VH-VL binders against q0aze0. Designs and how they scored, part 152

Target 1, 268 residues: q0aze0
Amino acid sequence: MKIILVNNRFKENTEKKAQEIAGQLSALNVEVIIDNGLDEPYAGTVDFIMVLGGDGTMLRAARRYGQRAIPVLGVNMGTVGFLSNIEINELAEYLPLILREEYSLEARMMLEVAVFQQQSLLTRVFCLNELLLRSNSPRMLSFALEISGQKLEPYRGDGLIVSTTTGSTAYSLSAGGPIADPQLDAFIVTPVASHIINKRPLVVSPEREISLHLLEEREAIIGIDGQIKMDFGAENRVLIKRAPHPLLMVNLKAKPFFTSIDRSLQRQ
Key: E = the ipSAE of ESMFold2; O = the ipSAE of OpenDDE; V2 = 0.75 times the mean of E and O plus 0.25 times the DockQ between their complexes.

## First folded at step 7 (VH-VL)

Design C11 (framework fv_ragifilimab; at its last look DockQ between E and O 0.42; V2 from the best seeds 0.00; counts 0 for: pae E 5.5 > 2)
Fold by OpenDDE, second read of step 8:
Structure C11 (fold): chain C 268 residues (1-268), chain A 124 residues (1-124), chain B 113 residues (1-113)
Amino acid sequence: as target 1 above (268 residues)
Amino acid sequence: QVQLVQSGAEVKKPGASVKVSCKGSGYTFTGYYMYWVRQAPGQGLEWIGVINPNSGGTTYNQKFKDRATMTVDKSISTAYMELSRLRSDDTAVYYCARVFESGSYYLDTPFDYWGQGTLVTVSS
Amino acid sequence: DIVMTQSPDSLAVSLGERATINCKSSQSVLYDSNNENYLTWYQQKPGQPPKLLIYWASTRESGVPDRFSGSGSGTDFTLTISSLQAEDVAVYHCQQYYSTPLTFGQGTKLEIK
């Protein structure tokens, strides 16, 4: 068996733990690759991905490896989040099941985000949570939203979020978006506009395509899961689709999502 | 113990170039990004750029993109920052700094270890 | 670019008293996916490089005394020294590492009154 340990290099605790776990796994004749984000994603074949840390680390892992149809286990290391399945102190208990591949998988829809300069593709990214378009100035943006060729009324506001159902508990939630069942595949389109109260979030079929562009010459920013950022102007377009492959999240134990969300809301 | 040791002070004329070195020890040199930061006298800190010591990949502050060059010699665990076309306002203490965490993205880490700094004085 | 603004520029506080330094970012440095603020505080003494004090806005670096604490979220952050000690005289810098270019505040000089 070959396992990738994904940790956050900016969290010293996770780095140390990754080394410890790597040693333990090696002692069990498991080949281990550690991905702390310093290098390019491991290109070789692997059987399992273990994410050590919080949601941010999971997002990175998803972006780097999600298209490879590899089981991904989130191991929480004392942080608040929605994307971990077990706690670090539970790893020893569940390790035999992992090694025997005795676990269930939950498919989570990912986004395919393509950013264009006119007709030229600038970047294509898969992400687990959301695409954010926001103003890079105190001024509001005017932008066009198109869904499957249907042009909506122009949006005016600070920005717009296109989120997966997984991402519904991330920035979309903070912006007033609905909480979505992670077992549901859908786009959530949440406006970011503190002064416009009449714009409502949209729940959109994963079969549709979403397009965004600015209607005026202003500076904006595209954010992908908060980890990828790029300038966005009038000459740019963003196209959002359902990713061809879902993230396969390992489910070792039941996690009461709806109970957890209530707890999370109390902390915000 | 992690240590970053920089080269000594430099005095340069306007238009010249300066190359500052930073030797890392006490850790896996190729496992952590190396950042460069400078501080003009009595001023705040300014980010110059970052290099991946393993791959040699670099990202520069746009302000220095055309004048700064970061390199590494992995065999001696040393990072270099060269600044060309020096001018008076380049007078500053230049620091190398190690990132707190390793990863592919340069955007999300604080600097946990710093070199002692290298004073570069640019004067006619 | 994200502009970091500290306040005040200089501060004099009596020994044993609370010192408070503020840092504002022109844009949010909150990573919404993990609810982490990409904000760091450094301490810099004369002739020395900056020393990491706080990261993720509120996490103390190992070895940093408990009297140092960081708080805030989004765009407003605060470094607090609950009981100022003589060795705390220094310039303090806030820094965002949310996006490039990485940017720092202008620094706050903390002295004993």
Scores: ipSAE 0.092, ipTM 0.647, lowest interface PAE 2.7, mean pLDDT 90
Fold by ESMFold2-Fast, scan of step 7:
Structure C11 (fold): chain C 268 residues (1-268), chain A 124 residues (1-124), chain B 113 residues (1-113)
Amino acid sequence: as target 1 above (268 residues)
Amino acid sequence: QVQLVQSGAEVKKPGASVKVSCKGSGYTFTGYYMYWVRQAPGQGLEWIGVINPNSGGTTYNQKFKDRATMTVDKSISTAYMELSRLRSDDTAVYYCARVFESGSYYLDTPFDYWGQGTLVTVSS
Amino acid sequence: DIVMTQSPDSLAVSLGERATINCKSSQSVLYDSNNENYLTWYQQKPGQPPKLLIYWASTRESGVPDRFSGSGSGTDFTLTISSLQAEDVAVYHCQQYYSTPLTFGQGTKLEIK
């Protein structure tokens, strides 16, 4: 068995724990590849991906490996979050089930984001939560939104979020978007501080293509999963569609989404 | 084992063009973005632009946009930066550098591997 | 453009003493969504390309001695060498990667007293 251990070298206190876990797995005749985000993704065949850390580490793992149809398990290391399934102190208990492949998989849709400059493709990234278009200055943006070729009336405001259902509880929620069942496939389009009355969040078929571009020159950025930041100007266009493959999340332990989000909101 | 190897020093007259090469080895060439940076003698570093070696897509520093051209040849894992209409103040060491994130265009990752540099001297 | 200003332009420090180099950006390089500072420090020895020392303002690159540390947030950043060694003689550059064009400080030359 070959397992990739994903950890975040950018966060203190995870590197040594990853080495410890790798040693334990090797002692059980498991071949371990460590991915700390600094080297190129492992290109070979693997059986399983174990993500050590919080939601941020899982978002990085989804970007690097989510399109390969490999089971991905989130193992929480103290930070409360929505994307982990078990705690680090439970790993020894669940490891025999992992090695025997005794678990269920939950498919989570991902976004494919393509950013163009004029007619040239600058980048193509995948993400699990959302794309954010936002102003990087005190001035509001004026921008165009198209959904499957249908041009909406121009937007004016601080920006726009295009989210997966998994991302419905992330930045989209803070901007007034709906809470969505992560088992559903849909885009959620949420305005950020719109200056136009009655701009509402939209729930859109994942079969549609969404495009964004600025209508006037402004300092703007595109944010991906709260981790990646890209400059966005009037010469740029972004195209968003459903990624070819969903992230296959490992479910070893029942994690009740609706009661978890309900408790989170009640504590505020 | 990751290496970026650049072409040798060049001496050019004002008005000429120079084309610097950067050959990557020890990694998947198309998986990492390539940046170009220059350093005039005794001065600081100046960013020229970035190229996606898989798609050929480019972003230039506006200062260089009308004179710089970045290209790649995937078959030999080599990136090129051509600077036209050279002036004496283009005399500098030109570096290629890659980012350590694969499969993404990040403007927010640092340069992890640098080429050895190519000295371009522009004199009459 | 974000302008990066280093101070001092040159610094002489005795072996074993602490060296401090400052870097100021004309606008914040802190991204509020991830609470990360998009600030990098490089070491450059004569005739060599820059070498990555610190990224995300305070994260040390693998293989860099622990006497090197980065601190600061927003617009004011500091590189500290706690106990100067002879091999640390170099020019040090800060860089922002918050927005294009990517910009560097003018460099600080560190010398032995």
Scores: ipSAE 0.405, ipTM 0.752, lowest interface PAE 3.7, mean pLDDT 87
Fold by ESMFold2, look of step 9:
Structure C11 (fold): chain C 268 residues (1-268), chain A 124 residues (1-124), chain B 113 residues (1-113)
Amino acid sequence: as target 1 above (268 residues)
Amino acid sequence: QVQLVQSGAEVKKPGASVKVSCKGSGYTFTGYYMYWVRQAPGQGLEWIGVINPNSGGTTYNQKFKDRATMTVDKSISTAYMELSRLRSDDTAVYYCARVFESGSYYLDTPFDYWGQGTLVTVSS
Amino acid sequence: DIVMTQSPDSLAVSLGERATINCKSSQSVLYDSNNENYLTWYQQKPGQPPKLLIYWASTRESGVPDRFSGSGSGTDFTLTISSLQAEDVAVYHCQQYYSTPLTFGQGTKLEIK
């Protein structure tokens, strides 16, 4: 059995714990690949991905490995998050089940984001939470949203969020979007400080294609999962689709979503 | 071992064009953005542009937009930068450089490998 | 365009002494969503291309000696060599990768005094 251990090299305690866990797994004849973010994503065949850390580390793992249809387990290292299934001190208890593949999977929709300059594809990325279009200046944006070729009335404001249901508890929530059950597949389109009266958040079928472009020259940014930043201008457009594969999240321990919301929101 | 090997030095007259090549080896060529940067004698470094070697998509520094053309030939893992209508102030060492992180991520990583440089001299 | 200004233009430092190079950007290169500074330092030895030393303002590239450190945030950044070695003689460049066009400082030439 071959496992990838994903951790964040900027959190030294996580890196040391990853080495410790890798030693334990190797003693059980498990081949372990450590991905601390410095190296290329491991390209070979693997059976399982273990993410050591909080939601930020899971977001990175989803971008690097989420389209490979490999089970991904979130192991909490002491911070409250929406994407962890077990705590680090429970790992030894659940390890036999992991090795025997005795667990269920929960599919989490991902976005496929393609950014163009005029007619040319600049980049394609996958994300678990959201794409953010926002102004990079004090000036408001004027931008167009199209949903499967249907042009909505122009938006004016600070920007727009297109999130998954998993991302509904992230930036979309702060911008006034609804909390969505992550077991649903949908886009949540949340305006950021809209000056157009009654531009409300939209919940959109995952089968739609979403297109964004600026209607006038402005300094703007495309943000991905709050971690990746790209310049965005009047010569750019972005296309957003449901990614070909969901993130396959491992469930070893029942974790009620709605109870987790209460605890997490109280800490905001 | 990752390596970027550029074409040899060139001497050109004003008004001519130059095409510099950069062959990548030791890595998956199409998995990393390729940048072009130049350094005039005694001057700092200046970004020319970036190409996605998988899609062919490009972004140019506006200063070079109408004179520079970046292309790739995937079959031989080689990137090209052509600069037309050369002027005396285009005399520089031209470098290719690879982004640090794999994938098609745009403008979110530093350059971890550089070519050896190609001196282009523009003189009468 | 974000202008990167280094100081000093040249610096002479005795072996074993501390060298300090400053870089200022004309606007912030800090991305508030991830709280990271999009700032890189390169070392360029005579007749060679630049070599990556530090990225994210303070993160050393693999294989870079721990005597090299980067610090600062927003618009003001510093490269420090805690104990100068003979092999550290080079030109040092800062570079922002916050927005296009990507821009470099003019370079700081470090010499042995």
Scores: ipSAE 0.217, ipTM 0.703, lowest interface PAE 5.5, mean pLDDT 87
ESMFold2 (binder alone), look of step 9: mean pLDDT 91; pTM 0.928
OpenDDE, look of step 9: ipSAE 0.029; ipTM 0.633

Design C12 (framework fv_ragifilimab)
Fold by OpenDDE, second read of step 8:
Structure C12 (fold): chain C 268 residues (1-268), chain A 124 residues (1-124), chain B 113 residues (1-113)
Amino acid sequence: as target 1 above (268 residues)
Amino acid sequence: QVQLVQSGAEVKKPGASVKVSCKGSGYTFTGYYMYWVRQAPGQGLEWIGVINPNSGGTTYNQKFKDRATMTVDKSISTAYMELSRLRSDDTAVYYCARVFESGSYYLDTPFDYWGQGTLVTVSS
Amino acid sequence: DIVMTQSPDSLAVSLGERATINCKSSQSVLYDSNNKNYLTWYQQKPGQPPKLLIYWASTRESGVPDRFSGSGSGTDFTLTISSLQAEDVAVYHCQQYWSTPLTFGQGTKLEIK
């Protein structure tokens, strides 16, 4: 068995724990690769991904490895979030199940985000939560939204979020978007401080494609999962699709989503 | 040397299922993703999906997601592709193909080795 | 989906002459971050599976003769055989591996004139 441990090099506690766990797994004849974000993603095939940390670390892991159809387990290390399944102190208990592959999987839709400069691709990213387009100045943006070729009325405001249902409890929620069942595949399109008061969030079929571009010569930025930042101008286009792969999240412990929403949100 | 050997030709009726096998040798079977591609007579190539031979994880072309099932048996270094509810337009040569070793994402690499192909004929 | 269109569908070229096959993608397959085109050429002879010839639009696979070359960037690509040999008779396919689903051209049949 080959396992990737994903942690955050800037969190010393996770780094130490990753090394400790790696030692334990090695003693069990498990091949271990540690990804603390310093190096490029491991290119080889693996059997399992263990994420040590909070939601942010999971988001990074999803971007780096989510396309490979590998089981991904979130192990919380003292943070509050929606993407961890077990606590670090529970790992020893569940480790035998992991090694025997006795767990269920929950498929979570991911986004495929492509940012273009005219006809050239600047970046392609698979992400678990959301794509954010926002102004890089105190002035609002004017931008065009198209859904499967249907041109909507121009948006005016601070920005726009295109989120997965998983991401519905992230920035989209803060912007007034709906909370979505993570078992549902859908886009959530949430305006950020829209100049038009009546602009409502949209729930869009995962079969559709979403495109954005600016209608004015303004400076903006693209944000992906709150971790990737890219300058965005009038010469740029962004295309958002459902990723061809879901993130396969390991479900070792039942976590009732709807009963935990209030509790989780209050802690954030 | 690397070899992918597929199962023999199949003749099926509409509505039936077919399962094609692909045995890898000459390399670490679990170290490379396995792709499936088909080619209708006189037509171009069509991507079906890909499987991680280690984890068994799969990604499918949406066109086939409800009919195609890819699996692996690591113990014998064999990949399987099953296509159900066969139609006449499923008549094609089906190929397994190994991902080119590039260090990139498995979905953005070319195919360096191919099986010899398996003809599947669907006719009433 | 990215549509790949080859031209021509078929061509006949005399032995020793240059053969040129074009492939056009409906959108760019150039990644600016690494300046690579996610474009592949395959050769397929009758009764055989495709064989990898060119990847990253211009890199020859090991064992491929020097007379084969790939060029182009963005949306327009070309496979060139500088001096056609008898063994080059085949169907040639272009493929993009930038966006899913992975897509291929319709193929170009190359024959000897």
Scores: ipSAE 0.005, ipTM 0.465, lowest interface PAE 12.3, mean pLDDT 89
Fold by ESMFold2-Fast, scan of step 7:
Structure C12 (fold): chain C 268 residues (1-268), chain A 124 residues (1-124), chain B 113 residues (1-113)
Amino acid sequence: as target 1 above (268 residues)
Amino acid sequence: QVQLVQSGAEVKKPGASVKVSCKGSGYTFTGYYMYWVRQAPGQGLEWIGVINPNSGGTTYNQKFKDRATMTVDKSISTAYMELSRLRSDDTAVYYCARVFESGSYYLDTPFDYWGQGTLVTVSS
Amino acid sequence: DIVMTQSPDSLAVSLGERATINCKSSQSVLYDSNNKNYLTWYQQKPGQPPKLLIYWASTRESGVPDRFSGSGSGTDFTLTISSLQAEDVAVYHCQQYWSTPLTFGQGTKLEIK
């Protein structure tokens, strides 16, 4: 068995713990590759990916490896989140099940985001939560939203979020979007501080293509999963599609989504 | 070992064009964005543009957009920057550099590996 | 364009003493979604390309001695060398990667007093 351990290089305890766990796995005849974000994603074949950290580390792992159809387990290192399945102090208990491949998988859709400058592809990225288009200045944006070739009336406001169902509890929630069952596949399109009073969040088929471009030259940015930031101007266009492969998340421990989100909202 | 190796020094007349090359080795060439930066003698650093070596997509500093052309040849892991209609104030060391996060986005990470530089002298 | 201004233009510091270089951006380079400052520091020795020292304003690049530190947020940033060594003689550049065009400060020349 070959396992990738993904950790956050910016957290001291995480690097040391990753090396400790790698040693434990090696003692069990498991080949371990540590990915702390400094090098290229491991290009070879692997059987399993273990993410050591919080939701942020899982989002990074999904970006790097989510399209490979490899089981990914989130192991929480102290920050409670929605994307981890077990706690670090539970790992020894569950490790025999991991090695025997005795677990279930939950498929989570991902976004494929392609950013163009005129007709030229600048970048293509995959993400688990959302794309955010927002103003980077005091001036509101005027922008066009097109869904599967259907041009909507222009938007005016601070921006727009295009989210997966997994991302429904992230930035989209803060902007007034619905809470979605992560087992559903759908895009959630949530306006950010729209100046048009009746612009509502949309829930659309994941088979649709969504495109965005500015109608006026403004300072704007695209944010990916709250981690990656790109300039967005009037000569740019973004195309959002369902990614070819879902992220395959490992379930070792029952974690009821609805009671977890309900408790989280009661404590806000 | 990651290495960016640039072409040798050039002397050009005003009005001519120069094409600088940058060969990457020790990493997956198409997995990293390539940036071009110049430095005039005794001056600070000035960004020219960036190219996605996988797609050929480019973004230029507006100051250079009308004169600079960035291209790549994937088969030999080499990026090129051509600057046309040279002026004496284009005399500078020209650098290629890549981003420090693999497969990352052109504005998200700093320049982690730099070529050795190519001195371009523009004089009559 | 974001204008980067360094101070001082040149600095002479005795061996073992602290060197402090400042960098100011004309607008904030802090991304509130990830709480990161899109600000880097480079070291450049004569005849050499710049070398990455610090990114995200305060994260030290691997292999960079711990006497180098970065601080600040938003528009005001500082590079500190806690105990100057002879090998630290160089020009230091700050750079924003918040937006295009990417811009650099004018550079600060650090010399031994």
Scores: ipSAE 0.610, ipTM 0.827, lowest interface PAE 2.3, mean pLDDT 88

Design C13 (framework fv_ragifilimab)
Fold by ESMFold2-Fast, scan of step 7:
Structure C13 (fold): chain C 268 residues (1-268), chain A 124 residues (1-124), chain B 113 residues (1-113)
Amino acid sequence: as target 1 above (268 residues)
Amino acid sequence: QVQLVQSGAEVKKPGASVKVSCKGSGYTFTGYYMYWVRQAPGQGLEWIGVINPNSGGTTYNQKFKDRATMTVDKSISTAYMELSRLRSDDTAVYYCARVFESGSYYLDTPFDYWGQGTLVTVSS
Amino acid sequence: DIVMTQSPDSLAVSLGERATINCKSSQSVLYDSNNKNYLTWYQQKPGQPPKLLIYWASTRESGVPDRFSGSGSGTDFTLTISSLQAEDVAVYHCQQYYDTPLTFGQGTKLEIK
């Protein structure tokens, strides 16, 4: 069995914990690849991905490996989040089940984001939570939104979020979007500080294609899961669609989504 | 108590190299990233790079990439920053600093502990 | 890279009065998914290393007096000292940790008027 351990290069003791776990797995004849963020994603075949950290590390792992149809387990390192399934102090208990493949999988939709400069593809990235188009200056953006070739009235404001259902509790929520059951497949399109009072979030089929481009030259960026930033100008266009594969999240114990989000909102 | 202790002041000629040390104590040395920052007299702070003391992995500011080398010796909980081909404008106080742990695992966090600084003077 | 610009370069304030220091970034340092600003403030007294005052733009470091506060979001940030004390004479630096290279403002020297 070959496992990738994903950790954050800037988190205290996470690198040390990854090395300890790698040693334990190696003693059980498991081949371990450590991805601490300093190298390119591992290009070889693997059987399982274990993410050590909070939601941010899980988002990074999903972006790097989520399209490979490999089971991904989030192991929480002391920060409460929505994307981890077990705590680090529970890992020893669950490790035998992991190695015997005695767990269930929950499929979470992902976005495929393609950024063009004129007609040339600049990059293609995947994400678990959202794409954000936002102003990078004090000036509002004016931009065009098309959904499956249908041209909407121009948007004016600080930006727009195109979110998965998993991302409904992330930035989309902060911008006024709905909380969505992550087991549903849908895009949530949420305006950021729109200057048009009646611009509301849209919930659309995941089979739709969403296209965005600026109507005026502005300083703007595209943000991917809050981790990748790309300059976005009037010569650029972005195309967003459902990614070919969902992220396969490992479920070793019940994690009640709705009671968890309810508690989080009470704390604010 | 967390403490970062740096080596003493140095005077170098242009073209020489300097190697500054930073010894960590009061915490797990391999558990925190170590940053290097400098400050020229009367100027602002300038980031040089970061090293993972556990793996030895580094990220440099492009401005320093071809002259700076960061290393660690885990056995004595000490990090090093060597700057080669020194110029007069490399005269500065050089600091090591430990990165603050964040609950959100994104790149880069604020510096929570700093060494006392090492004055490097480059003069003809 | 992200350019950090502080204003003013120097400031003289009477004891007990409010001091305000501004910091602007050339691009947003707000992370969208966690809605946090990757912006810190440091205090540096002569002959000493910088000391962390505020992180996440508005979170005060443990042990820092409550007269220090940070505010702002995106590209415009402010450090406020509500009632200046003699011990607050220092150079104040803002820093972004949103992207590499990590960058600092040029510093603001705070003096007693």
Scores: ipSAE 0.000, ipTM 0.383, lowest interface PAE 15.9, mean pLDDT 84

Design C14 (framework fv_ragifilimab)
Fold by ESMFold2-Fast, scan of step 7:
Structure C14 (fold): chain C 268 residues (1-268), chain A 124 residues (1-124), chain B 113 residues (1-113)
Amino acid sequence: as target 1 above (268 residues)
Amino acid sequence: QVQLVQSGAEVKKPGASVKVSCKGSGYTFTGYYMYWVRQAPGQGLEWIGVINPNSGGTTYNQKFKDRATMTVDKSISTAYMELSRLRSDDTAVYYCARVFESGSYYLDTPFDYWGQGTLVTVSS
Amino acid sequence: DIVMTQSPDSLAVSLGERATINCKSSQSVLYDSNNKNYLTWYQQKPGQPPKLLIYWASTRESGVPDRFSGSGSGTDFTLTISSLQAEDVAVYHCQQYYSYPLTFGQGTKLEIK
């Protein structure tokens, strides 16, 4: 078995813990590749990906490896999150199950985002939560939204979020979007501070193709999973569609989505 | 292990062009963006531009867009910055510096490694 | 363009005493999606390139002594050296990496009193 350990070298003790776990796995005849985020993603074939960290580390792992149809396990190290399945102090207990492939998989849709300048592709990325278009100045944006070639009336406001169902509890929620069952495949299109009073969040088929461009020059950004930030001007356009493969998340321990989200929305 | 090694000092006359090189070693060259920054004697730092070594894509500071050209040769892990139509106020130390590419606005450690600098003197 | 302003332009501090350098941005460099401040501090000794000290406003680079600390959020940032040592004599630069063009403060020259 070959396993990638994804960690964050900038978190204290995580690289040392990754090395410790790699040693334990190696003693069990498992080949280990450590990915601390600084180099290009490992290009070879692997059987399993173990993510050591919080939701941010999992989002990076999904962006780097999510399209390869490899099981990905989130192992929490400290602060609890939505994308981790087990805690680091539980890893020893569950390791035999991992090595015997005694777990279930949950498929989570991803977005494919392509950003163009004029007629040239600038970048193509995948993400698990969302693409955010937003103003980076006090000025509101004027922008065009097309869904599968259908041109909607222009938007005016601070921006727009195009989210997966997994991302429904992330930035889309903060902007007034619905909570969606992550087992569903759908795009959630949520306006950010729209000046048009009837612009509502849309839930659309994941077979739809969504495009965005500015109608006038403004200081704007495109954000991907809260981790990638790109300047976005009137010469740019973005094309969003469902990624070819979902992220395959490992379930070793029951984490009921609805009770977790209900608890997080509760105020005390 | 990680090093950025730049070409040697240059003396140019006004109107000429200068091409500075920066060779990366000890890391995956295409995994990091390469930035160019200059510093005139006794002055602050000024950004020139950035190149993605994997794609060749560039972004320039508008001040330098018409005179600066950044390129890369992946086969020898070397980035280049050429500045044309030199003026006396282009006299500066020119630095290359790398930035982690895959998390450019998250987990960034901007300019974690710098070249040693290349002094370019523009004088008649 | 985001304008970065440092204060003071220069300061002299006695060995073992605390040095404080301030940096102000003309607009916020806090990215709200990840709640991080895109602000860096560099140390530059004569004849050398700048060396990374602190990123994300408060995270020390590996190998940087713990007497160096960064603080602040949004538009107002501070670099503190808790007990000045002789090797800390340098010019210190703040930088924003929130948006292009990347911009630096004018630098603060730190000298021993």
Scores: ipSAE 0.000, ipTM 0.446, lowest interface PAE 12.1, mean pLDDT 85

